# VHH binders against Pyridoxal reductase, chloroplastic (PLR1), part 2

Target 1, 350 residues: Pyridoxal reductase, chloroplastic (PLR1), of Arabidopsis thaliana (Mouse-ear cress) (q56y42)
Amino acid sequence: CSNNTSNITTFKPLKLPLFWPWQKVKMGPLSVSPMGFGTWAWGNQLLWGYQTSMDDQLQQAFELALENGINLFDTADSYGTGRLNGQSERLLGKFIKESQGLKGKQNEVVVATKFAAYPWRLTSGQFVNACRASLDRLQIDQLGIGQLHWSTASYAPLQELVLWDGLVQMYEKGLVRAVGVSNYGPQQLVKIHDYLKTRGVPLCSAQVQFSLLSMGKEQLEIKSICDELGIRLISYSPLGLGMLTGKYSSSKLPTGPRSLLFRQILPGLEPLLLALSEIAKKRGKTMPQVAINWCICKGTVPIPGIKSVRHVEDNLGALGWKLTNDEQLQLEYAAKESPKSMIQNIFQTR

## First folded at step 13 (VHH; from x1 with F105Y)

Design y2
Fold by ESMFold2, fold request of step 14:
Structure y2 (fold): chain B 350 residues (1-350), chain A 122 residues (1-122)
Amino acid sequence: as target 1 above (350 residues)
Amino acid sequence: QVQLVETGGGLVQPGGSLRLSCTASGFTFSNYAMHWVRQAPGKGLEWLSGITGSGGTTSYADSVKGRFTISRDNAKNTLYLQMNSLQPDDTAVYFCARETYSWGYRDWFDYWGQGTQVTVSS
């Protein structure tokens, strides 16, 4: 409990911890926490085991994130399985509305949602109506970011043009503060950037699978384009669907359909998992915290999922510190030396 | 255009065996991991087993491990589930499902069969 006051005469300013959650980062016209949270598990019964009995714990986890400086939450109009279609957006909206910490400040939360390129969304007006439906489920008047969930360029190029016009109209009608894209490869990202720039619409974000398991040539090319064009990369699946947590092994797999994917990939990750474990031990951190911190070090905003209060507590520990350059290189080398990496999302274009 | 059709269900006595088949059409079958999922009366979906496109890797839920065997014949575009030591609580509609690599969209599976009924009773 003792203090040393020998530096009482110094006037050097105190340095803020690196990746401090209350020191927001720019995402177009928005200011967001250096990490956000994803809500894919909210309403996902088969893969993530969602039951409505979990809603109170999810709400507590949401409040904990807010209390610790997180303001970015990512959802989608497609999130929720079966009769729970749209449940993720409904839950997020409920938690925002009921939050005591947000009384009078609900607009300080940056809600990012995604609009699926369903085959019946064939006009820009239909795409705008999808945005209005999301706003209704969320019970808010304006999104922070309206995102096109994937490109249709490879199979329905005429649809893609109307979806781009739909994003322009969402912005012009004041339904979103900015727009973003998800699963856009390097070529399509440049094309939509140029399209939106000439129309004065802020493309603030590109959301792709990006992690120590997903840092190949194409993903690094997307990151480079984002840096050059002033687009913030949002990293989804920063923990590789749980493969980077250290909780699983070839003899201890997750339950459910993820177990097949884990059996294919996890045995080939030993160099990476050892490097994560070594650095985590050295820094007094957990493996998820190191993996998420790495994403932040690359200048991305990762969005790990929320399933419990404990999960949020652990992920918050990814903030407030920074991997050294040598530690980042060690992880990247270990990832390259690992025989396996994550399978690319089928929606990602060229 | 994508179709999955399950066959081989029926009434079986406890301790008996059945082999389910799922015939695929409208896509390159060997490119996709395939799974079996069941739904008992009044209950939610239960994932049972999965197999990679090549057939080189399989995985099973604890509830069926050692009793059920997933396999595939890529030349016949057919997925199988061999079910042994069947008990009354295995009574369900059994579906085959195609894994999608569109994680973070909505579902782990993009196409399902219509299902085949398996009833285990004396």
Scores: ipSAE 0.631, ipTM 0.883, lowest interface PAE 1.6, mean pLDDT 90
Fold by ESMFold2, fold request of step 14:
Structure y2 (fold): chain B 350 residues (1-350), chain A 122 residues (1-122)
Amino acid sequence: as target 1 above (350 residues)
Amino acid sequence: QVQLVETGGGLVQPGGSLRLSCTASGFTFSNYAMHWVRQAPGKGLEWLSGITGSGGTTSYADSVKGRFTISRDNAKNTLYLQMNSLQPDDTAVYFCARETYSWGYRDWFDYWGQGTQVTVSS
């Protein structure tokens, strides 16, 4: 802010840290945009209504994200329903390959994928093969981040050892530039960090459900551990499956199976939704932009979904500004005073 | 082993009624939200209705609201779909599905029954 008067020289305000896409943040050996995009909806027919006729719009949305400086895209080998198993990775690979803006620069995109801990993946070699299959679907030679989709420590502890060795082998074979984990709780996160550190493998990220609807004691403990150990937290579901958008009410529910969850939780969010709405109006922003900006203010990298060009345009508006500390406290207070919060993913460990 | 078995399908005249059942085993039934989904010939999956583990909250797709009623009997480990005012467009295979809170994994539902055929025809 400047404060010019007739008796003094022009004052230039101190530049504040704003979350512009070109102000990359460190994620282990990688530099990523302060927000990425998730691709869970790509190939998900029942929950997200995917049809192959939407592929051209998804490609346009991907190009818009790239043109605006986004370089982090998160996918998984399990994304896609029924016959579309693996479709999310295939689409992302296609869009990267076909992008004229990335000609000769495909390595500037950081692709993060996740490997499901399927019960038939019982050796580290099978996890390496899963990584090679992902690379084949993506049509690239190396991932930015290879991630475990969840821990098996609570139900198959011997498989857990295999998962960790699989990450080490993926890195040693040059298949990934870094590794990450998803849905790891505080205890398992410390354990895998120590395991990988002694083997010289960079644990660059931990991905958990983190939002104004999912910021309880355990999620905050995970965040604290990430900060202490130099691990970047990736926030998934930053909009609470759409509950933080302001688009829905008791009389206007989403289509599909989400409507049951919304009916249970959304009525209990009134204090939070009111605070989001008032701050959004005050700042000339949308409620999604405020909710995503909050995640960035916490030092996380949120990965809202790509569903359309319009969604990308809206989500990009979360960048280039910062909630004040008072606004952050107002949102956090409203979230804690709301009778409901989001249900935690059953795969998150201790 | 989680198992879901649908029964009660069959032929019915337009305007008629049918009650589907889904018998659950291998898990604590009352801890899980349950849903009905259908697939008409040559079409994709269509979500119809869901009910919470306790049975206290239900939700319906617009296409069946007012005609279909989801319910459950947790003592019998059974999910129900009462289908009234059936029309030829309701002809489909009907599945029960267990919701899991493993969002971002694969699908919203982790276990499905084998399905039961409902045919609405003169």
Scores: ipSAE 0.603, ipTM 0.875, lowest interface PAE 1.8, mean pLDDT 89
Fold by OpenDDE, fold request of step 14:
Structure y2 (fold): chain B 350 residues (1-350), chain A 122 residues (1-122)
Amino acid sequence: as target 1 above (350 residues)
Amino acid sequence: QVQLVETGGGLVQPGGSLRLSCTASGFTFSNYAMHWVRQAPGKGLEWLSGITGSGGTTSYADSVKGRFTISRDNAKNTLYLQMNSLQPDDTAVYFCARETYSWGYRDWFDYWGQGTQVTVSS
């Protein structure tokens, strides 16, 4: 009696994608997931508590993001504390290289790095060399997006022009697929856009602090300009450095220097946190998911920071659904009722 | 030029007290939150305490709560750290640091002092 053990091929239920291919967002010549991930925590010891022992976990987080269709990863050449300068790019490059899922498909990952406007970067050639250094750390031949990290217009306008030329040269040399900017105000955004246009280089993206805590007149104006000019707005710190996660309260503060900031802002955020919580509960979502989804609903590409698999799992839940207009208004109203707003990046220009 | 200079470090016995000072120059001191950070031998940087520009709000790491007190005198452009009940584990270089919101360019701090050595030993 030959026991024909029928290998019941347990059909693993086809996991529905979190978003459809047609829901990808155009970012210049690139097509990106509706949400990216930021890697500021990678190599940051003081604020984010980075330790080298976390690298395996970060890699797992990266892989999980890829498996779920995330293809936008934001980094910078300035990320990493002290001797760990550039660590974010190094890690990201390592993870890309070692990913089995990316074999032969490395170009599907859009690496968006930012080049710091360091005072010693005084020539376009030096700025191009900064790009090459990033490519070396990442161990890739071409960046998805090369971004100027901030404008120098307010204190070194001649340097800014040189850096703009550097962006053009990066693009012309094929070191980057697209160019972008970060921390530009409305006026400077238009200026660089126009400059790049004259040089035959499209401005692909503008990255600014944008969240329920950072949705002031300036952010709205930037968004409007982006929409008009065909620039994609990337929203960094969509969770307000963790303030919008529901994890923290006046009695439960984060560790490290953020605790001082949170002590100042968090007591006045009760209406917003309550609104987030209520909507999250109604939707069967988490507060972070709601906050990130709000950024998406506003037409931005949020890049929440990740430092664990858990963060990725949670943030992925922000995809595949949308807040209603009423829910958005409820959140915005609650945010406006908060007496204190989030501190803005000092490099944010007008 | 922004400058931070720490003083007041030294050798102290376990259970002893020490008061550190940080004198600031080159900027409007009262406009910036200030912090104390330390680095023990063979360890990474550890945040200890922060105080707002006005001095109205303070925060402490759990490791120093109840023992250390941060304060400031804006008229003197000076930051203080009163350290009580010192233990051998408090042996470190102590740094004064200015808070910044230049996220992504620098860490949470943009300027540091040179540090002052605190040694707690019997």
Scores: ipSAE 0.817, ipTM 0.949, lowest interface PAE 0.5, mean pLDDT 93
Fold by OpenDDE, fold request of step 14:
Structure y2 (fold): chain B 350 residues (1-350), chain A 122 residues (1-122)
Amino acid sequence: as target 1 above (350 residues)
Amino acid sequence: QVQLVETGGGLVQPGGSLRLSCTASGFTFSNYAMHWVRQAPGKGLEWLSGITGSGGTTSYADSVKGRFTISRDNAKNTLYLQMNSLQPDDTAVYFCARETYSWGYRDWFDYWGQGTQVTVSS
């Protein structure tokens, strides 16, 4: 009696991808997932409560993101507090290197780092060296996107020109696949675009605070310019530092210094939070998923911050569907009814 | 130049009280939220309390809630921390810090004082 143990090949149900390859977003020469992840929390002790004991969890979060097709990771050379300066890049590099799924495919990961316009970075060469330092921390040969973290136009315009030249040089040297900017207003965005164009370097991305809490005239103008010029808008803080998650209320505040900010803004956000909640319930989604999806619907690439597997799991649910126009309008209307908008980055130029 | 100078630290017995002051200069004090942060020996930075520029809104960490009171006198460019019912675990260097919205450049705070030592011991 030959027990033909029928190897029931448990057909692992082909998990449908969260998004299709054709839904990838063009960002200059790069093709990125419709959503990326931000790593600001990595190494940030005071605001985000980073501890080194979290590194394993962060790695798991990273792997989960990769497994689900996320290939855009935003970081910065300035991330990490105190002695942990650069920790975000170090961790990201470590995770890339140690990822089994990325063996031979490390180039599929688009690392988008930002270079701070530190006062001591006064030469293009120093700025190029900043890029090299990031590469060293990441332990990779080339960045996906090198970004100027903010403009110095308002306080050091001569430095800005040097930093722009630095962007050109790092591109020419092949240290980055593409260049981008962060916290540029409409006017400065056009200026740097034009400058880079004259130097034969395409501007591929503009990163700004963009969310249901940050969708003012300036953000819309930036978006319009980006669309006109073929620049992809990356929306950072799509969840308003957590305000749009539904996790917090006037009676339930986050720990740390954010509590003061939240105490000021949350009471006025009730209409928006209700709208988010209603749509989330209707869709069988979470409030964060709806908020992130809104950013996607607006034609941006959101980069919500992650610091746990749970965050990744939740945020991934923002993909594979779209808000209707009516839902978007409902959210936008509710947002406008909120008396307080999100505080803007002080480096945001006009 | 922006400057923050903490004063009022010292040695106090358990159950005692101290009032810390932070004098600010080089900026419009009332336009900025201010915070108190401490660092105990061998521990990381711990946020304690924050107050808006106008002084209209305050927030506290659970560890100090009900014991510590943050206040400010904008006319004097001074931030205060009244600390009551002090415990040995409150032993730390206490810093005042200015809140910033330069996210990604600095960790929520752009300027810090040098700190003042508070020691709670029997």
Scores: ipSAE 0.840, ipTM 0.953, lowest interface PAE 0.5, mean pLDDT 93

Design y2
Fold by ESMFold2, fold request of step 14:
Structure y2 (fold): chain B 350 residues (1-350), chain A 122 residues (1-122)
Amino acid sequence: as target 1 above (350 residues)
Amino acid sequence: QVQLVETGGGLVQPGGSLRLSCTASGFTFSNYAMHWVRQAPGKGLEWLSGITGSGGTTSYADSVKGRFTISRDNAKNTLYLQMNSLQPDDTAVYFCARETYSWGYRDWFDYWGQGTQVTVSS
């Protein structure tokens, strides 16, 4: 401001890179980074090989994400294998509490968690108590987003109405800033939106499997409904459980039970994997970065998983740039030409 | 009502063989991929092998590849693990497990057997 003055006043506003993490996007009443991180691996011993010796690296990964403008972290009360049930929430809460960058401003992190529709959660009070248990494990006073993890409409429709009332009560009691749903199909998504709207409760998000491996007619219909109703789609498994990373082939499979699924699906992904590789090379990016960027280009907020500092470093490279429209179409065409796609989560409804 | 029951465990000398069975009931067995997982004393769970519902595709952990063979007989609702060249570090409780596609909630396996003990000792 103390610069010289001239006859012609010229200035250039600050131009932020596309999908810049400090340029937040709207999710109901919340502002979130254009990518978040999922914490499914935190406490998952069997599928993801979690050991407590990894906690320091997970904490460093969390801090790296914060330093680079990420404020959305997704967890669930069911995350953690066996005796580690709830461990994902406990770790996230610990990292938030111990973070020097968040000292005195823990509420700038948007914590999204999910409450399982367990058969013993039969009253709205029991569902509210599940939220209180999550807040206790997280050691925070309020969630950013409280999410119903899946619909019970197909097998326990009376329970579902109770769980919807539970979401309303969580909001009214100030336990959550907004509510969301996960694994809701098109019909149930419209129904819960209408239900919550008439009660003044913001349905800010719908979280479903959405990726270049899961972009069929139903998933695109869910996205269209989200766009129409002002609901932000959160993309889970944006890398297809690792199939889109380029790390694996028919001769190099992941360790653990994923290898059986990879043997069934990965060979049928050659057109898509080639297109990802070609675009990644052209743009000086990695295949995960291209796959995640595509999700952001579609107007979703992807939540790739965190397992290490290296993974966070790579995933952050999905930000700050945008696939061209032609590159997006190339990827979508290659996905449609691939004879295989991802198996849908059994909990997704109509 | 889903039940998985393992049998065929026991004591065997190093270099020996055993065949484990897992009898399934309460569901359409041929619709589900099935797996073997073990737990050695004081250790976590270790995935060993999996087989698709049709039996057309199998996969193995490196620690057992070439020594163990997974198979199934859908007419008998039974999953098998043929274990050859057994060594003392194969000593564990062996479980069969049913794969599910409720990832992020029920994890990879929704039902487990009670397990059968295998002990490899001189």
Scores: ipSAE 0.611, ipTM 0.875, lowest interface PAE 1.8, mean pLDDT 89
Fold by OpenDDE, look of step 13:
Structure y2 (fold): chain B 350 residues (1-350), chain A 122 residues (1-122)
Amino acid sequence: as target 1 above (350 residues)
Amino acid sequence: QVQLVETGGGLVQPGGSLRLSCTASGFTFSNYAMHWVRQAPGKGLEWLSGITGSGGTTSYADSVKGRFTISRDNAKNTLYLQMNSLQPDDTAVYFCARETYSWGYRDWFDYWGQGTQVTVSS
């Protein structure tokens, strides 16, 4: 009597993604989730309190994002404090490599890194080498998007041209699938677009601070130019470094150097925070979800920073729905009533 | 060229006081928020305090609140940190740093001093 122990292959039920499906958006030749995640906190000790003991948690957060259809991850070669310079790219590369169990979803990851315009990057070749260094840290063969982190036009215009040529060379060499820029104002954005066009390289993205705290005339003009030229606007700091989360008030400030900034801005944000709270309550959403959704409604791809599984879960709730036009107007009106706006990036050109 | 130079560090007994100074040059000092950061042996960087360009707003870490006072003299291009009730755990290199809103370039700060050593020991 041969006991055929039927190995009941316990079909582990395929855990359906919690928030799938949503429509992907085009970013040049790339198809990306309507929201990405920023990794500025990865390796940042002073501002974001990074510790190496957090790496497992960050990996879980990354995997959760990937499992739920997020494929855009923004990083930079300058991320990481001191000796941890490049840590964000290293971690992201590690996580991508170790996510092989996610049924090939690792191949869908679009890594968007930013190359700093360091003073010592004076040749196009040096800038291409910066790209190679990022690829080495990431342990991948090709970037999704190579981005110039800021323009040097205001203080080193000759360097600016060399860096532009460097972007072209990265693209031509196949080190990047697409090229983008960050912190470009309206005029410089048009200039680099035109330059790249003459070189046969499409500009796929422009990354700027864009949120309910940063929607001034210049930001709107940048958005308009992006729309006209077929450039996708990536909105960084969609939550205003945490000001729009509802977690902080004049009496409850964040730890670290942000506390000084928040003391200056938060007292004037009450109308906006109230509007966010009201809409969030009405929708059964959180304030961060509403703020991120607003960025999406404006046609941008927001890249909120993530530090935990909880952050990913919360941010994922910003997807799969849209604010009405009236709700958007209500938020924008409330934002305009705020006496203080968010400080703009000092590298943002005109 | 932007320069920050810290002074005033040294050896002090527990319960003692020190006043650190940071002299700034190469930029309009009053236009920038300034901060103090420290690094203890074998530990990471710790933010301590910040002050706006005008000096009208200050902020402190919980670890130094009530003991340390940040101030500035814009006419002298100097940042100060008055440290009272010093403890052995306050032993560190202390840095002054200029705040920048460059969002990812050199973290939250773009320029640092070389630091001044503060040692609290009996």
Scores: ipSAE 0.847, ipTM 0.951, lowest interface PAE 0.5, mean pLDDT 92

## First folded at step 20 (VHH; from z3 with S54D G55S)

Design L5
Fold by ESMFold2, look of step 20:
Structure L5 (fold): chain B 350 residues (1-350), chain A 122 residues (1-122)
Amino acid sequence: as target 1 above (350 residues)
Amino acid sequence: QVQLVETGGGLVQPGGSLRLSCTASGFTFSNYAMHWVRQAPGKGLEWLSGITPDSGTTSYADSVKGRFTISRDNAKNTLYLQMNSLQPDDTAVYFCARETYSWGYRDWFDYWGQGTQVTVSS
C-alpha cells in the first residue's frame, strides 16, 4: 500500500526489503526490530554535547524511529551526567508516554535498561530497588529487558552472585519480561546463562562492543556462545564512536575528548575505511549504513545512538538491504588488515 | 583509592603563563590516558587537551592549540598543563581527568580532580 499519492485508490505493490523493521527478530521471549537505538547521548553533556534545548528534536527522532518500525530502545540508570543523572531514562519514558503513534500501544516498545554494578548495590533487594527506580524514571510498570551493566566477577565475585539473584527477583516480581547482561566475556556469559536457566529466567541478550572495529577472537567467541545458547547479541558502538562514519580523518578530528582516541586509532584504519567507502559508493549507501548492515548480517541487533533526526534518518538506511557474502568478507578482511582496532571496554570480563 | 589533585592555579595578568600539575595516586598512572578540562563561571565543561600513557600522542581543543602544552612524568605520577598567553576568557576551574574505556557508561572520564582555579585579570 503506497501513501505517496493523493486521492488515488491505485497502489503500487509493496516490496518488503531484507531486514525489514516490521519483521521482528527473536530476543528470548521478545520480538524486536532488527536494529534498535541507544540513548547514551541523552543527558551526556561533555562527550555528546547534550543540552535540554535538544529535547524536542530528540523526541522527533524517537517518533521517526517508531514510524519506521523500530521498537527496541536501550538506556541505562547511569545515563546522564551531573544534575542530569537518570535523564536518559526520563526522556525515553516521556517520549513513550507522549507518542501519538503509540497511543494505547505503549507496551509495544521494548525498553531495555541497564543497572550499574555500583559498589553500594550489595543485596538483591538493593538491585531490585534500582530496577524500581528505573521504572519510576521511565514511568512504566514493566521493562522489556533488565540488564546487568557489567560483571563484578573480577573484583567482587560475591557481589555478582547477589546481583544475579537480583535479576531473578526482578523477573519473578514481574518488573522485567526478560533479563540480559552487558560486557560479559565468554566464561562469565556461560556461567550466568546456566544460573538463570536453572532458575527459569530467560536470558535474552548479551550486549557487547561489536563492530568492524571490535570483532577480535574474544568478541567472536562471545558471538558463537550466544548463537549456541539462544542469546541475542546486541552490538553497541556499531560505528566505533564515529570512526566508521567517514566524517573524520587525520586532519579532521572530532571536537572533544574523542580526538585523542581518534588520533591513536583512525590512521591505522585506512584499509577498512577504504573498503567501507567502496561498498557504500557501489550500493548508493553511506558508510554508517554499511557498517550497521554488517552487524545485522552477523545476526546481532545493533543499537546506534540517537542524537538527531538526521542521524536516525541515515541509520534507518541500514535497513532494507543486505550485504552479499563477498562484501561481508571484503569488510572483514579489510578490518583484519587494518593495524588498529578499537580498545575493548574495561568492564568486559573474560 | 583513585585520587587526582590539581595544583598551580592562581591569579595571573593577561599574556602571562601558569603551569598546572595533577598528582595521581591509587592507580597505575602510566596505564591511562589523561586529560585537562575546564569550567568557566556559569558555563559548561570544556575539554582542552589529552595525552596518551606513553606521551606518544597529544590532542588539543582549537581554543588552546599553540598556547597550551600537555605533558606527563610517569615516574612522578604527575600530569602537567603549561598555559601561555593567557587571556581573561581562560579564567576557569581546571580539572584533570582520567580517561576510561567504559563506553556506554556515564561519561568519557571516570575520575576527576577537585579542580584548581585560574584567574586571568588585569
Scores: ipSAE 0.659, ipTM 0.890, lowest interface PAE 1.4, mean pLDDT 90
Fold by OpenDDE, look of step 21:
Structure L5 (fold): chain B 350 residues (1-350), chain A 122 residues (1-122)
Amino acid sequence: as target 1 above (350 residues)
Amino acid sequence: QVQLVETGGGLVQPGGSLRLSCTASGFTFSNYAMHWVRQAPGKGLEWLSGITPDSGTTSYADSVKGRFTISRDNAKNTLYLQMNSLQPDDTAVYFCARETYSWGYRDWFDYWGQGTQVTVSS
């Protein structure tokens, strides 16, 4: 009697990821991927080394993002160096138009552009015209999210009111599906929210620097306000301009002007970088993936910058899993050990 | 109004030296990191060097490391670039630029000088 021990191949239940890349989160009336991509590098020659020869690679990166369920792309009318002003929007528009995967589904892409509060934008009409110019560059009829890039409250409060009215007009004219803001502090965020509310315009997003390098009291307060008011927080620079990638050290600095910043901050980041590395190793992930995932775990929508297919591939690995509370605390503790905080945006209001 | 004015450019032979100056006005110079950038004919902008407000930290591009020295005098609102061992490929317009943390307003820099021409030729 040969006991054929049927090797019950214990089908290890495919642990379904807790979070799928194609799952959407609410951002006002919009449904967006839990991670977006920033396009600041597109057209930026000096800081990010943009060259027109990279356009095909950027397009491939864009397509790969779309194929993997990313539908949020953050841009600005001010992106692009010198003659390349607006290049990010132009490229994004081109890629949307040429995308085979988007045939008939262009509306599924959420373009979030930021309008600079330039000193010469002194009327609501001029601000609306800025939106139209962005639409022209993007070659689309409607933006997903029109964002005020920063507040002028600290230096030109009358201009700020005009710009707010401009946002209202953009929305009323149907040029944007939703409105958002960037670089607003807690107090100013409440003010604009209330103003827009009185005009029947919902504020859908607030974009701030938010990362393991930028998680101070202000960021936490902004997050709390966003949660209370039903605003989605978009976290820009989730990787600290690359400091949280593990690529750089005191002995290996980035090229360009970032090197000066990195020389100031990196020496004090050893505890955080070690914590990131350890968690990454335990999870079989990269340090960037862990850093981005942390942003997601905090309830934000991170928008890491992309300039290559490799970046997209790596960043996509930040999805489909979540850090434990203990891991988050470990990272946060390590981050607090750093003697220097990340430089904040000069336009960030209180 | 914020102004940056570069001076000290000129014609120099290979192996020669020049000292560029950038005089700042219209803002608190001592609060800002400052940089030097150049543009050679037919080429793009090249970052060369940066210095923190307190001069505590400096950084250099590999192309100029060991040859160029950035410094500043906050009392005089002046940025300097000492350029030694100049080569023909250093021929360019040199700009001083103020660092900003506006994250997209003007590509890391918000104000530039008009530039000063440096020509290295035998």
Scores: ipSAE 0.794, ipTM 0.932, lowest interface PAE 0.6, mean pLDDT 92

